VH-VL binders against q0aze0. Designs and how they scored, part 32

Target 1, 268 residues: q0aze0
Amino acid sequence: MKIILVNNRFKENTEKKAQEIAGQLSALNVEVIIDNGLDEPYAGTVDFIMVLGGDGTMLRAARRYGQRAIPVLGVNMGTVGFLSNIEINELAEYLPLILREEYSLEARMMLEVAVFQQQSLLTRVFCLNELLLRSNSPRMLSFALEISGQKLEPYRGDGLIVSTTTGSTAYSLSAGGPIADPQLDAFIVTPVASHIINKRPLVVSPEREISLHLLEEREAIIGIDGQIKMDFGAENRVLIKRAPHPLLMVNLKAKPFFTSIDRSLQRQ

## First folded at step 2 (VH-VL)

Design o3g (framework fv_oberotatug)
Fold by ESMFold2-Fast, scan of step 2:
Structure o3g (fold): chain C 268 residues (1-268), chain A 126 residues (1-126), chain B 107 residues (1-107)
Amino acid sequence: as target 1 above (268 residues)
Amino acid sequence: EVQLVESGGGLVKPGGSLRLSCAASGFTFGDYAMSWVRQAPGKGLEWVGFIRSKAYGGTTDYAAPVQGRFTISRDDSKNTLYLQMNSLKTEDTAVYYCTRAPYDYIWGTYESFDYWGQGTLVTVSS
Amino acid sequence: DVQMTQSPSSLSASVGDRVTITCRASQDISSYLSWYQQRPGKAPNLLIYAASTLQSGVPSRFSGSGSGTDFTLTISTLQPEDFATYYCQQSYDTPLTFGQGTKVEIK
């Protein structure tokens, strides 16, 4: 068995714990690859991915490995979040179940984001939470939104979020989007500070294709999961689709989504 | 015009508590995210945490070294920012600065710390 | 976390010199980088935000450049009041993080 341990090297306690866990797994004849985010993703075949950290580390793991159809387990290291299934102090208890493959999988949809310049593909990335288009200056954007060939009236405002249901509690929530059951597959399209009063968030089929481009030359950026940013100009176009494969999240114990989000909102 | 004035610093024993205040004037306090940044003697700047405006949720975020021990709060009716420091450690010895940070509500991040107070010294020693 | 690394840690310069300070992010932060100046015994003040935008009231001899992971602060003609410590800071993601600082000292 080969396992990738994903951690954040810049959090010292996480790096030390990753080395400790790697030693424990090696003693059980498990081959361990440590991915601290600084190098390219491991290119070989693996059986399981264990993510040590908070939601940010999980989002990075999903972008690096989510399309490979490999089980991914989030192990919380003390940061409050929604993408972890067990706590680090529970790992020893659950490790025999992991090694015997005694767990269930929950599929979480991902976005495929393709950025073009003219007719040329510049980059294609996958993400778990959202794509954000926004102005990179005090000036508002004027941009076109097309959903499955249907051209909407131009948007004027600070930007737009296209989110998965998993991403409904991230930036989409801050922009006024709805909280969605992560077991549903849907795009949530949330305007950011729209100049047009009646622009509302849309919840659309995950089979839709969403296209965005600027109608005027402005400094804008495309953001992916709040972790990758790239410049976006009037010569660029972005196409957003459902990714070919969902992220396969490991369930070792029940996690009560609705009571967790309700508690989180009441504590803020 | 814009002024930030910290108070409440002093000498405290390890394990003790201290509350810092920052009085703001010259701007609409409730419209801005506010931050605390600290600097240990002879060392660099370290972000402690911030609190968003109520219009953007009024939520707080903290750096890992202070998570669970420090609490940031605000009283918009008094134009005052607070930092409640509990379970203080010698490593918390620093000048604490109150800063104004325009919160980029679109990106979920800050633009910059455009105004700073003069700082208040917190010394944690036995 | 996004880690910020500055170079050099210190440098010696004379009035009239061109000074260059660099800052490297551990991941792509686009243009979400600010530069601060801290004179001895004083609070920091903002010089540049969005990697290259000069803060109101800051002298034009200061300039910033770069995007992604590599950033530069340049002082074209060093003045006596510029002997200070300079910090870069990313605003791309929490926790907000600063470089370790670059001290500009008189030769």
Scores: ipSAE 0.000, ipTM 0.382, lowest interface PAE 16.0, mean pLDDT 85

Design o3h (framework fv_oberotatug)
Fold by ESMFold2-Fast, scan of step 2:
Structure o3h (fold): chain C 268 residues (1-268), chain A 126 residues (1-126), chain B 107 residues (1-107)
Amino acid sequence: as target 1 above (268 residues)
Amino acid sequence: EVQLVESGGGLVKPGGSLRLSCAASGFTFGDYAMSWVRQAPGKGLEWVGFIRSKAYGGTTDYAAPVQGRFTISRDDSKNTLYLQMNSLKTEDTAVYYCTRDTIFGVKYYYYGMDVWGQGTLVTVSS
Amino acid sequence: DVQMTQSPSSLSASVGDRVTITCRASQDISSYLSWYQQRPGKAPNLLIYAASTLQSGVPSRFSGSGSGTDFTLTISTLQPEDFATYYCQQSYDTPLTFGQGTKVEIK
């Protein structure tokens, strides 16, 4: 068996804990690869991915490995989040089940984001939560949104979010988007500070292709999962569609999504 | 035990239409993504398209040469996969294979196409 | 599209020989590579998936290696039933694409 441990090197406790866990797994004849985010993703085949940290670490793991159809377990290190399944102090209890593959999997859709300049593909990335198009200056954007070949009226405002249902509780929520059941597959298209009255979030089929481009020269960025930022200008076009593979999230214990989100909203 | 059997091939004129069927047995058909792969006489294998399981939306993808002309569908209650071929061209002449792809999510693409039918010949000639 | 190129297009070998076939992807496909065998007049059968994992029932003389862009299929001790055409195939991205094939012929 070969496992990747994903952690954040810049967090002291996660690096120390990753080393401890790697030692425990090696004693059980499990080969361990540590990914602390500094190098390119491990290129070989692996059987399981264990993410040590909060939601941010899980988002990085999903971008690096989510398209490989490998089970991914979120292990919470004491940070608040929705993407972990067990706490670090529970890992020893659940480790035998992990090694025997005695768990269920929850599939979470991902976005495929392709950024073009003219005819050339500049980059292709995958993400679990969302793509954000936003102004990088005080000036609002004017941009075109096209859904499966249908051209919508131009948008004017600070930007737009295209989100998965998993991402419905991230930036999309802050911009006024709906809370979605993560088991539902859909794109959520949420305007950011639109200057046009009654521009509403859209919930569309995940089989739709979404295209964005600027209608005038402005300083803008494309943000991915809040972790990757790319300059976006009038010569650029972005195409968003459902990624080929969902992220396979490991369930070792019941997921209380609705009670957790309800509790979170009540305490705000 | 596990098998796929294609049918519906034959001779058709350019511009014509033909529907292929693939009968599956010995496994839970609805759990699998299914592909069509073709092979022109004396040529290599060419992927035509696939259809995902209903759990993954039952969506389809196609190779560029057949996009807009071919449609893949499935009837899980009958354990049958279909390929509707329209606006046929001479370059569509090939043996068409029905294949079982791996279970989507856990093993999709890792196991490749692990079950193949015997193939059915489609000849498009003027 | 991800383009798959095999080398050689054909080779001649004798029973007992070690045979190596290579496959190159036009971009990084990680380990999303499968190998198929097609005997004359028959449907293909899966030999290897995930670049190096033997399909159940496939003899251990077959092995696969490589990752990223360069892959190899090795037959350690060629048997009479191994004279066939071999194809690599990537499943990293749609459209799924096959190599052009390598024909293994009797010397």
Scores: ipSAE 0.000, ipTM 0.380, lowest interface PAE 21.4, mean pLDDT 85

Design o3i (framework fv_oberotatug)
Fold by ESMFold2-Fast, scan of step 2:
Structure o3i (fold): chain C 268 residues (1-268), chain A 125 residues (1-125), chain B 107 residues (1-107)
Amino acid sequence: as target 1 above (268 residues)
Amino acid sequence: EVQLVESGGGLVKPGGSLRLSCAASGFTFGDYAMSWVRQAPGKGLEWVGFIRSKAYGGTTDYAAPVQGRFTISRDDSKNTLYLQMNSLKTEDTAVYYCTRGEQLVYPDYYYMDVWGQGTLVTVSS
Amino acid sequence: DVQMTQSPSSLSASVGDRVTITCRASQDISSYLSWYQQRPGKAPNLLIYAASTLQSGVPSRFSGSGSGTDFTLTISTLQPEDFATYYCQQSYDTPLTFGQGTKVEIK
């Protein structure tokens, strides 16, 4: 069995705990690869991915490994989040089930984001939560949105979010998007500070292709999962579609999504 | 300036083994993924497999018909790519091309920008 | 596996003709499609990558278009050296797969 342990090297307790867990796994004849986020993703074949950290660490793991159809388990290290399944103090209890492959999998759709410069593909990235197109200056954007070749009325405002259902509780929620059951597959298209009256979030089929480009020369950025930032100008076009593989999230215990989000909203 | 030269092809009996070599020159060999592509007489191109650069783990992937029988390896100090072919079948008869993989933007997505001249492998009794 | 299907399998043309070859992927491959030319008795050479980007040194009469599942290679004005077999190839997923080829023959 070979497992990747994904952790955040910039948190002292996480690096030490990763080494401790690697030792425990090695004692059980498991080969361990540690990914602390600084090096290139491990390119070899692995059987399981264990993410030690909060939602941010899980988002990084999903971008690096999510398209490989490998089970991914989120282990919470202290910060509350939506993407972990068990707590670190529960790992010893669940480890025998992990090693015997006695768990269920929940498929979470991912986005495929392709950024073009004129006719040429500039970059292709995958993400679990969302793509954000946003102005990088005090000036609002004017941009074109196409959904499966259908040209919508131009959007005017600070930006646009194209989110998965998993991402519905992240930036899309802050921008006024709906809370979506993460078991649904859909794109959620949420305007950011739109200056157009009655511009509403859209919920569309995950089989749709979404295309964005600027109608005016403006300083804008594309943001991926709140972690990757890249410049976006009038010569750029972005194409967003369903990624070929969902992230396969490991469920070792029931996590009550609706009661968790309800509690979070009431605390505001 | 950039060149790939295959060698090691020839006639081999079914069930036999053969090792192909590809000598690279004119570029930093170790920075590139390398592939083998074959073409049976009068047929189209078929990808055999590739090997990633050491920076991306040096791992290999293979097409289903050759999985378990063929092994791709590289020696970056000698700028050489290898294809070890075991348990050869008559349907493995083809010209074998060495190719350089140029990356789009993700380590596993390559197009083949440089091709060798090919070496013929004939598997016949 | 991603299956690549080319149309037509062969065509006859004269010097000066406009030639169009199509390629269809069995699933969405974005723009991760390359076109190769193979002259008789020669190794293939790259013409176009990322569906529409012309490889350095390739004549401008070659162009590529398309995205997703449907792609086209166009030769605007056939030259004598263009009588060859053309292959599309997806680089989106392993195994990497080629179309069956389109032979462009003298009429």
Scores: ipSAE 0.000, ipTM 0.384, lowest interface PAE 17.4, mean pLDDT 85

Design o3j (framework fv_oberotatug)
Fold by ESMFold2-Fast, scan of step 2:
Structure o3j (fold): chain C 268 residues (1-268), chain A 125 residues (1-125), chain B 107 residues (1-107)
Amino acid sequence: as target 1 above (268 residues)
Amino acid sequence: EVQLVESGGGLVKPGGSLRLSCAASGFTFGDYAMSWVRQAPGKGLEWVGFIRSKAYGGTTDYAAPVQGRFTISRDDSKNTLYLQMNSLKTEDTAVYYCTRSYLDYGGDSIYFDYWGQGTLVTVSS
Amino acid sequence: DVQMTQSPSSLSASVGDRVTITCRASQDISSYLSWYQQRPGKAPNLLIYAASTLQSGVPSRFSGSGSGTDFTLTISTLQPEDFATYYCQQSYDTPLTFGQGTKVEIK
């Protein structure tokens, strides 16, 4: 058995814990690869991925490894989040179940984001939460949204979010999008500070292709999972579709999604 | 525990130079971006500049008022951050804080989780 | 540059009061905002990062909210050690910029 431990090297406590866990796993004849984000993703065969940290570390793991159909377990290191399943102090209790493969898997859809400059592909990225298009100046954007070849009336405002259901509680929520059951597969299309007050979030089939481009020369930015940032101009186009494989998240214990989000929204 | 200790402050005349040092302990210094933040007497906080870890290229960025005059450097073998200040002006008078900067994935977001006690630089005739 | 404006510049409060401080960015900074506390004669201390994430060791009476351009720091039940100056800071773009500060004074 080969396990990747994904951690953030810049968080000293998490790095030390990753080394301790790697030692424990090695003592059980498990091969361990530590991914601290500094090197290229491990290219070899892997049986399991353990993510040590908060939601940000899980988002990185999903982008690096989510398309490989490998079980991924989020282990919380003290930061409250939605993507972890167990706490670090529970790991010893659950480790025998992990090694015997006695757990359930929850599939979470991912986005495939392709950014073009005119007709040339600049980059292709996979992500778990969302793509954000937004203005990088006080001027509002005018942009075109197409859903499976259907051209909508032009959007005017500060931007647009295309989110997975997993991402419904991230930036889409802050922009007025709906809270979605992460068990559902859908794109959520949420306007950011739309100048048209009646423009509503859309919930669309994950089979659809979504494209965005600017209708006027403006300074704009594309953000992916809040972690990758790219300049976006009138000569750029972005194409968003369902990624070929979902992220396979490990469930070792029930996590009450709806009560957790309800409690979070009531905090002041 | 994390500690940052600044030194090298003092009185200097306009047009002069001064080098500040920050001795770091209690963490793996080379893994973190480091920043300088200043505060003029009775005024608010002003970011001076930062230096990334070698893993993120070891690059530096500066605020416009100090660009071309100040240089940030680091010596990871000595766990020390430096600020070389040249062509000093009276408006550079401030307490200078050394800060540890946490970078998120991608290296674009920075916040200051630990601060030194500061060292006073006075630029006056 | 992203300009950060705090409101109010100062306020008077009593122990036990609920205190609210606001911070506005000149452009959308998503959730790339941190809050700092500076007690008189001391260095600043990180309270909150990523707009709403409480730094380890910071009391739960502190909370942050907001996204985009408008952000709020709330102290639910003011304690004697909370009389200090509070600063917001954006980490969306360089140069990194702070608000001009809000001083919380004894009423």
Scores: ipSAE 0.000, ipTM 0.400, lowest interface PAE 13.5, mean pLDDT 85

Design o3k (framework fv_oberotatug)
Fold by ESMFold2-Fast, scan of step 2:
Structure o3k (fold): chain C 268 residues (1-268), chain A 126 residues (1-126), chain B 107 residues (1-107)
Amino acid sequence: as target 1 above (268 residues)
Amino acid sequence: EVQLVESGGGLVKPGGSLRLSCAASGFTFGDYAMSWVRQAPGKGLEWVGFIRSKAYGGTTDYAAPVQGRFTISRDDSKNTLYLQMNSLKTEDTAVYYCTRVDSYGLEFTYNWFDPWGQGTLVTVSS
Amino acid sequence: DVQMTQSPSSLSASVGDRVTITCRASQDISSYLSWYQQRPGKAPNLLIYAASTLQSGVPSRFSGSGSGTDFTLTISTLQPEDFATYYCQQSYDTPLTFGQGTKVEIK
C-alpha cells in the first residue's frame, strides 16, 4: 500500500506531525509520500491520500490529485471545516479500517476550467469549490455568459461565480447563492453584485458547458478555489465544464452536512 | 448510426494530383470539425490537417509536410469532406483516414478523433 | 511543435497481465491527450480522451492517468483482443501529433 500525506507548509507543527504519522504507517508496511505543497504533485501510483489540515489543504489536494480517482480522507487538525471527516486525535482509532478498506466513498463533482486567448489554451485547472470572475478595480465588468451555446443577455456587475454543490457554502453563499446538497451534481451560477436587479443564481445540469468572456476592455481576475489568481482580459475566454472524475472522499464516520451548516449559520 | 466512408484512393505518379472524399452519415455533419489522418505502410499515425465548422469560420490547418500542397474542404449540404492532394511525393504513400473531431466544450477545447472511416490507400510511385 | 514519445516501442505480454504504456510530451500539454487502439488491418478506435476519461463502450480494464508532460495507459487484465498497437495523441497545439506507437504482442 502507498499513501500520500498532504499537509499545510504554513501551519506550525504540521510537518512534524506528518513525519510522525509517516513513521506509524511505515511500521505497518505502508509506503508514505509527504506532499507539503512545495514540490510538484507526486507522479507515481498511490492507493490512498490522507489530507492533514483544514478545508484549504483539502482544496489543494483535490486540485493536485482529485482526477486520479484515488480515495481522499480529510483529517482535521483543530480547525473547523466541512471537508474533513475525522479529527487528528481519532486517526489511530480509524487507521485499521483505512488499511482494510472498510469505509465508504462520497463522490464530489469537480470543475474543469480552461482559459484561452483566442483559440490557444493558456491553462487548464481543476477545482472542488468554484471559479470566480471578478473585477480587480472599482469599475464594473460587462461580460457575456453562455450556457451550452445559449447566449444570455449581457451581465453587468462585479463578477460571477460558477460553483459545484460542494462550493455552495463557500464564495457562492456569500454572494447570495443557494445552499446545495453536496451529494447532488449541479453547477450553481451566482452573480456578484450585479447591476442588473433581476439577475438571479442559476442551478443547471453538470453536463452543461459554461463560457465567459469580457465585452469591454477591463482588468479582471479569475479565482480558483480562492487559492489561484489569474489575469483575465477582453482577449481571454474561459470554458467551465464537469471534470472527468469526481473527488472520491472517504467516509469513516457520519458527518451530517445539514446540521453542520445550520449550526454555522446560527453563529452569525 | 454514425458512419464515415472514404473513397478516391488509388495509384498516382509523383507530381500528380488526387482528390479524396469522405461521406458522413448519422450525425449533424455541419456542427463538427473534420480531420484527415494518414498512416504509411508499417508506420505510425500522422495528422494531415483539419477544417473547422462554419460556426468557427470554416478555417483549415495543415501539418508542415503537406502545407501548400493539400487542401481540405467541405460541403455541408452533401455531408461530404474532401482532401485535394497536389504535387504528390512518394512519401505521401499512406492509408488516409477521415475522422470526426469530437469534443466536449468549445470546438478545439478538448478534441479527439471519433469515429474513424475504414481508410483509403493512396500509392505514389514512380 | 509538440513531440510525443512513447515507451516501450513494443512489449510482449500474456493474457491476464497488467500492461503499462507511457507517453511523454516535449512540453506541458495539460490533459489534452487521447489514447487510441489499432488492431492489425483495422482503423484506430478511441479508448481515452482528456488523459483519463474512458470512451463510452470501452472496457473498464483500460485506464489513463497523468497531466502535463507524463501520461500512462494501463490495461489491468490483458484480454486476447487487446493485442494491438496503441497510440497517444496531443490536441493542445497544432500540428496535432501522435506518439510513434507501442505494439503489444503475445508472449
Scores: ipSAE 0.000, ipTM 0.387, lowest interface PAE 17.3, mean pLDDT 85

Design o4 (framework fv_oberotatug)
Fold by ESMFold2-Fast, scan of step 2:
Structure o4 (fold): chain C 268 residues (1-268), chain A 126 residues (1-126), chain B 107 residues (1-107)
Amino acid sequence: as target 1 above (268 residues)
Amino acid sequence: EVQLVESGGGLVKPGGSLRLSCAASGFTFSNYWMSWVRQAPGKGLEWVGRIKSYTDGGTTDYAAPVQGRFTISRDDSKNTLYLQMNSLKTEDTAVYYCTTVGIYEYVWGSYPFDYWGQGTLVTVSS
Amino acid sequence: DVQMTQSPSSLSASVGDRVTITCRASQSISDYLSWYQQRPGKAPNLLIYYASSLQSGVPSRFSGSGSGTDFTLTISTLQPEDFATYYCQQSYYTPLTFGQGTKVEIK
């Protein structure tokens, strides 16, 4: 068995814990590759991906490895999040089940984002939560939104979020989007501070293609999962569609989504 | 660990053709965009063109001076990048470098040339 | 095409000096600028990408700054191995373009 351990070396004690867990796995004859975010993604085949950290580390793992259809387990190290399944102090208890492949998998849709300059593809990326188009200055953007070739009336505002259902509780929620069951496949399209009062969030089929481009030259940014950023100008276009493979998340214990989000919103 | 080794350079007459090769090792070649950059004797660096990975469409882009005359291709099974140079001009005389194109997770669009080969000299003269 | 202009074209410095090289783009390229070092007879190597991000393995005495059209490479304490030619390069617009180079020579 070969396992990738994904960690964040900049968080307290995470590198030490990754080395400790790698030693435990090696003692059980498991090959371990450590991905601390500094190098290119591991290119070889693996059987399992263990993410040590919070939701941010899981988002990175999903972008790097989510399209490989390999089980991914979130192991929380500190701040409670939505994407981890077990706590670090529970790992020893669950490790035998992991090695015997005695767990269930939950599929989470991902976005495929392609950014063009004129007609040339600049980059393609996958993400678990969302793409954000936003102004990089105090000035409003004027931009066009197309859904499966249907051109909507122009938007004017600070930007737009195109989110997965998993991302419904991230930036989309803060911008007024709905809370969605992550078991559903859908795009959630949420305006950011729209000047047009009647622009509402849209929930659309995951079979739709969504495209965005600026109608005026402005300083804008495309953001991916709150972690990646790219400049976006009037000569750029972004195309968003459902990724070919969902992220396969490992469930070793029940984690009730609706009671967790209800509790979180009541505290906020 | 990353190593790029160019070959195929030499002396060629104006109007002639030459094919450069770049053998890559120490990384997963198929995942990388690749580029060619040249440097005329005693002059600065000039971008020639690039080729994207198969997963990013495998498309090519070229600088205007070489558009229509040069073709970049790759053979991922052999970990090799190619530059086919046709209708060579004296202005094409340069050391040709093979490079990898860096795509960084947190900052896209910078597309730096993060690893370079040793270069191979192409001289176009009668 | 975006024209990249470096200044100075050459400079003389001593080991231990602070060296500053500037690069100007003919139009805004946001932060999409890289800096390269080329020692005589060698291939270039990447120092800085995305205007200010230090490439892995590059000494911390190198730093980049700037955005839009005006960019700076700084070497805080020049070492003997730093006598080389330095190039800026934009990747915001195709074709990708380099500056003409700045030669850092020993005094």
Scores: ipSAE 0.011, ipTM 0.547, lowest interface PAE 9.1, mean pLDDT 87

Design o4a (framework fv_oberotatug)
Fold by ESMFold2-Fast, scan of step 2:
Structure o4a (fold): chain C 268 residues (1-268), chain A 124 residues (1-124), chain B 107 residues (1-107)
Amino acid sequence: as target 1 above (268 residues)
Amino acid sequence: EVQLVESGGGLVKPGGSLRLSCAASGFTFSNYWMSWVRQAPGKGLEWVGRIKSYTDGGTTDYAAPVQGRFTISRDDSKNTLYLQMNSLKTEDTAVYYCTTDRGYYLSGSKFDYWGQGTLVTVSS
Amino acid sequence: DVQMTQSPSSLSASVGDRVTITCRASQSISDYLSWYQQRPGKAPNLLIYYASSLQSGVPSRFSGSGSGTDFTLTISTLQPEDFATYYCQQSYYTPLTFGQGTKVEIK
């Protein structure tokens, strides 16, 4: 058995804890690869991915490995988040179940984001939460949104979010989007500070293609899961579609989504 | 371990046809864009064309010298990339490499894995 | 098509030397430039991508710099295995285009 341990180099104790866990797994004859996010993703075959950290570390792991159809377990080491299944102090209790492959998998859709310069592909990135298009200056953007070739009336405002259902509780929520059951597959399209009052969030089939481009020269950026930022100009277009593979999240214990989000909203 | 193995090269007369294959292993082939790059004897590298993943529409792009004569295709169930070469000319004589075309990186497309190459000789 | 011009076309060097190769694009390609090494009789291998990012497994003596139209590959301390031909390649515009190559030969 070969396991990747994904951790965040810049968070206190995560590197030391990753090495500690790697030593324990090696003693059980498990081969371990440590990924702290600074190098290229491990290119070989692996059986399991263990993510040590918070939601941000899980988002990075999903971008790097989510398309390989390998079980991914989130192990929380900080603030309670939505993407971890167990806490670090519970790992020893659940490790025998992991090694015996006694767990269920929950499929979470991902976005495939392709950014073009005219007809040339600049980059293709996968993400778990969302793509954000936003102005990088005080000026409003004017941009075109197409859904499966259907051209909507032009948008005017600060930007737009295209989110998975998993991302419904992230930036989309802050911009006025709905809370979605993460077991549903759908795109959520949420305007950011639209100039038009009645421009509502849209919930559309994950089989749709979503295309965005600017209608005038403006300083804009696109953001992926809040971690990757790219300049976006009128010569650029972005195409968003459902990624070929969902992220396969390991479920070792029930996590009550609706009561968790309800408590989180009251706490704020 | 990522591995790309080309086959199908050989000697062919001008106006003839050849089909090259590239067998891929060690990665999720269906997720990758793939390119063909050629190198004439004693000369530099020349990009031939590429094929996008099915999810990106499976569309192809070609360099002008081969447009209309060469066709790139893929069979994701067999993890295999193909180059169908028609109406071959003497100037098509080259070693043909298949390569991964990594559109997944913010850095844009890069060719991080290459096959060993297969020689195509077009001569009377 | 974007023309990629390398300079020099050939150079002679000794083990331990600092080697610099330049690449110029006919129009701006931002940072979308890669460098490849090809040893005689072998397939090319990727050294540098996104102008300055070192590919995993490539020795730290290789470095890249530049943006827009002017790019440089530097080998800080030439080793025997570095006698090879080096190519730059842009990926910003289709068709993708390579430089003509720079051959690094034993002096």
Scores: ipSAE 0.000, ipTM 0.390, lowest interface PAE 17.0, mean pLDDT 85

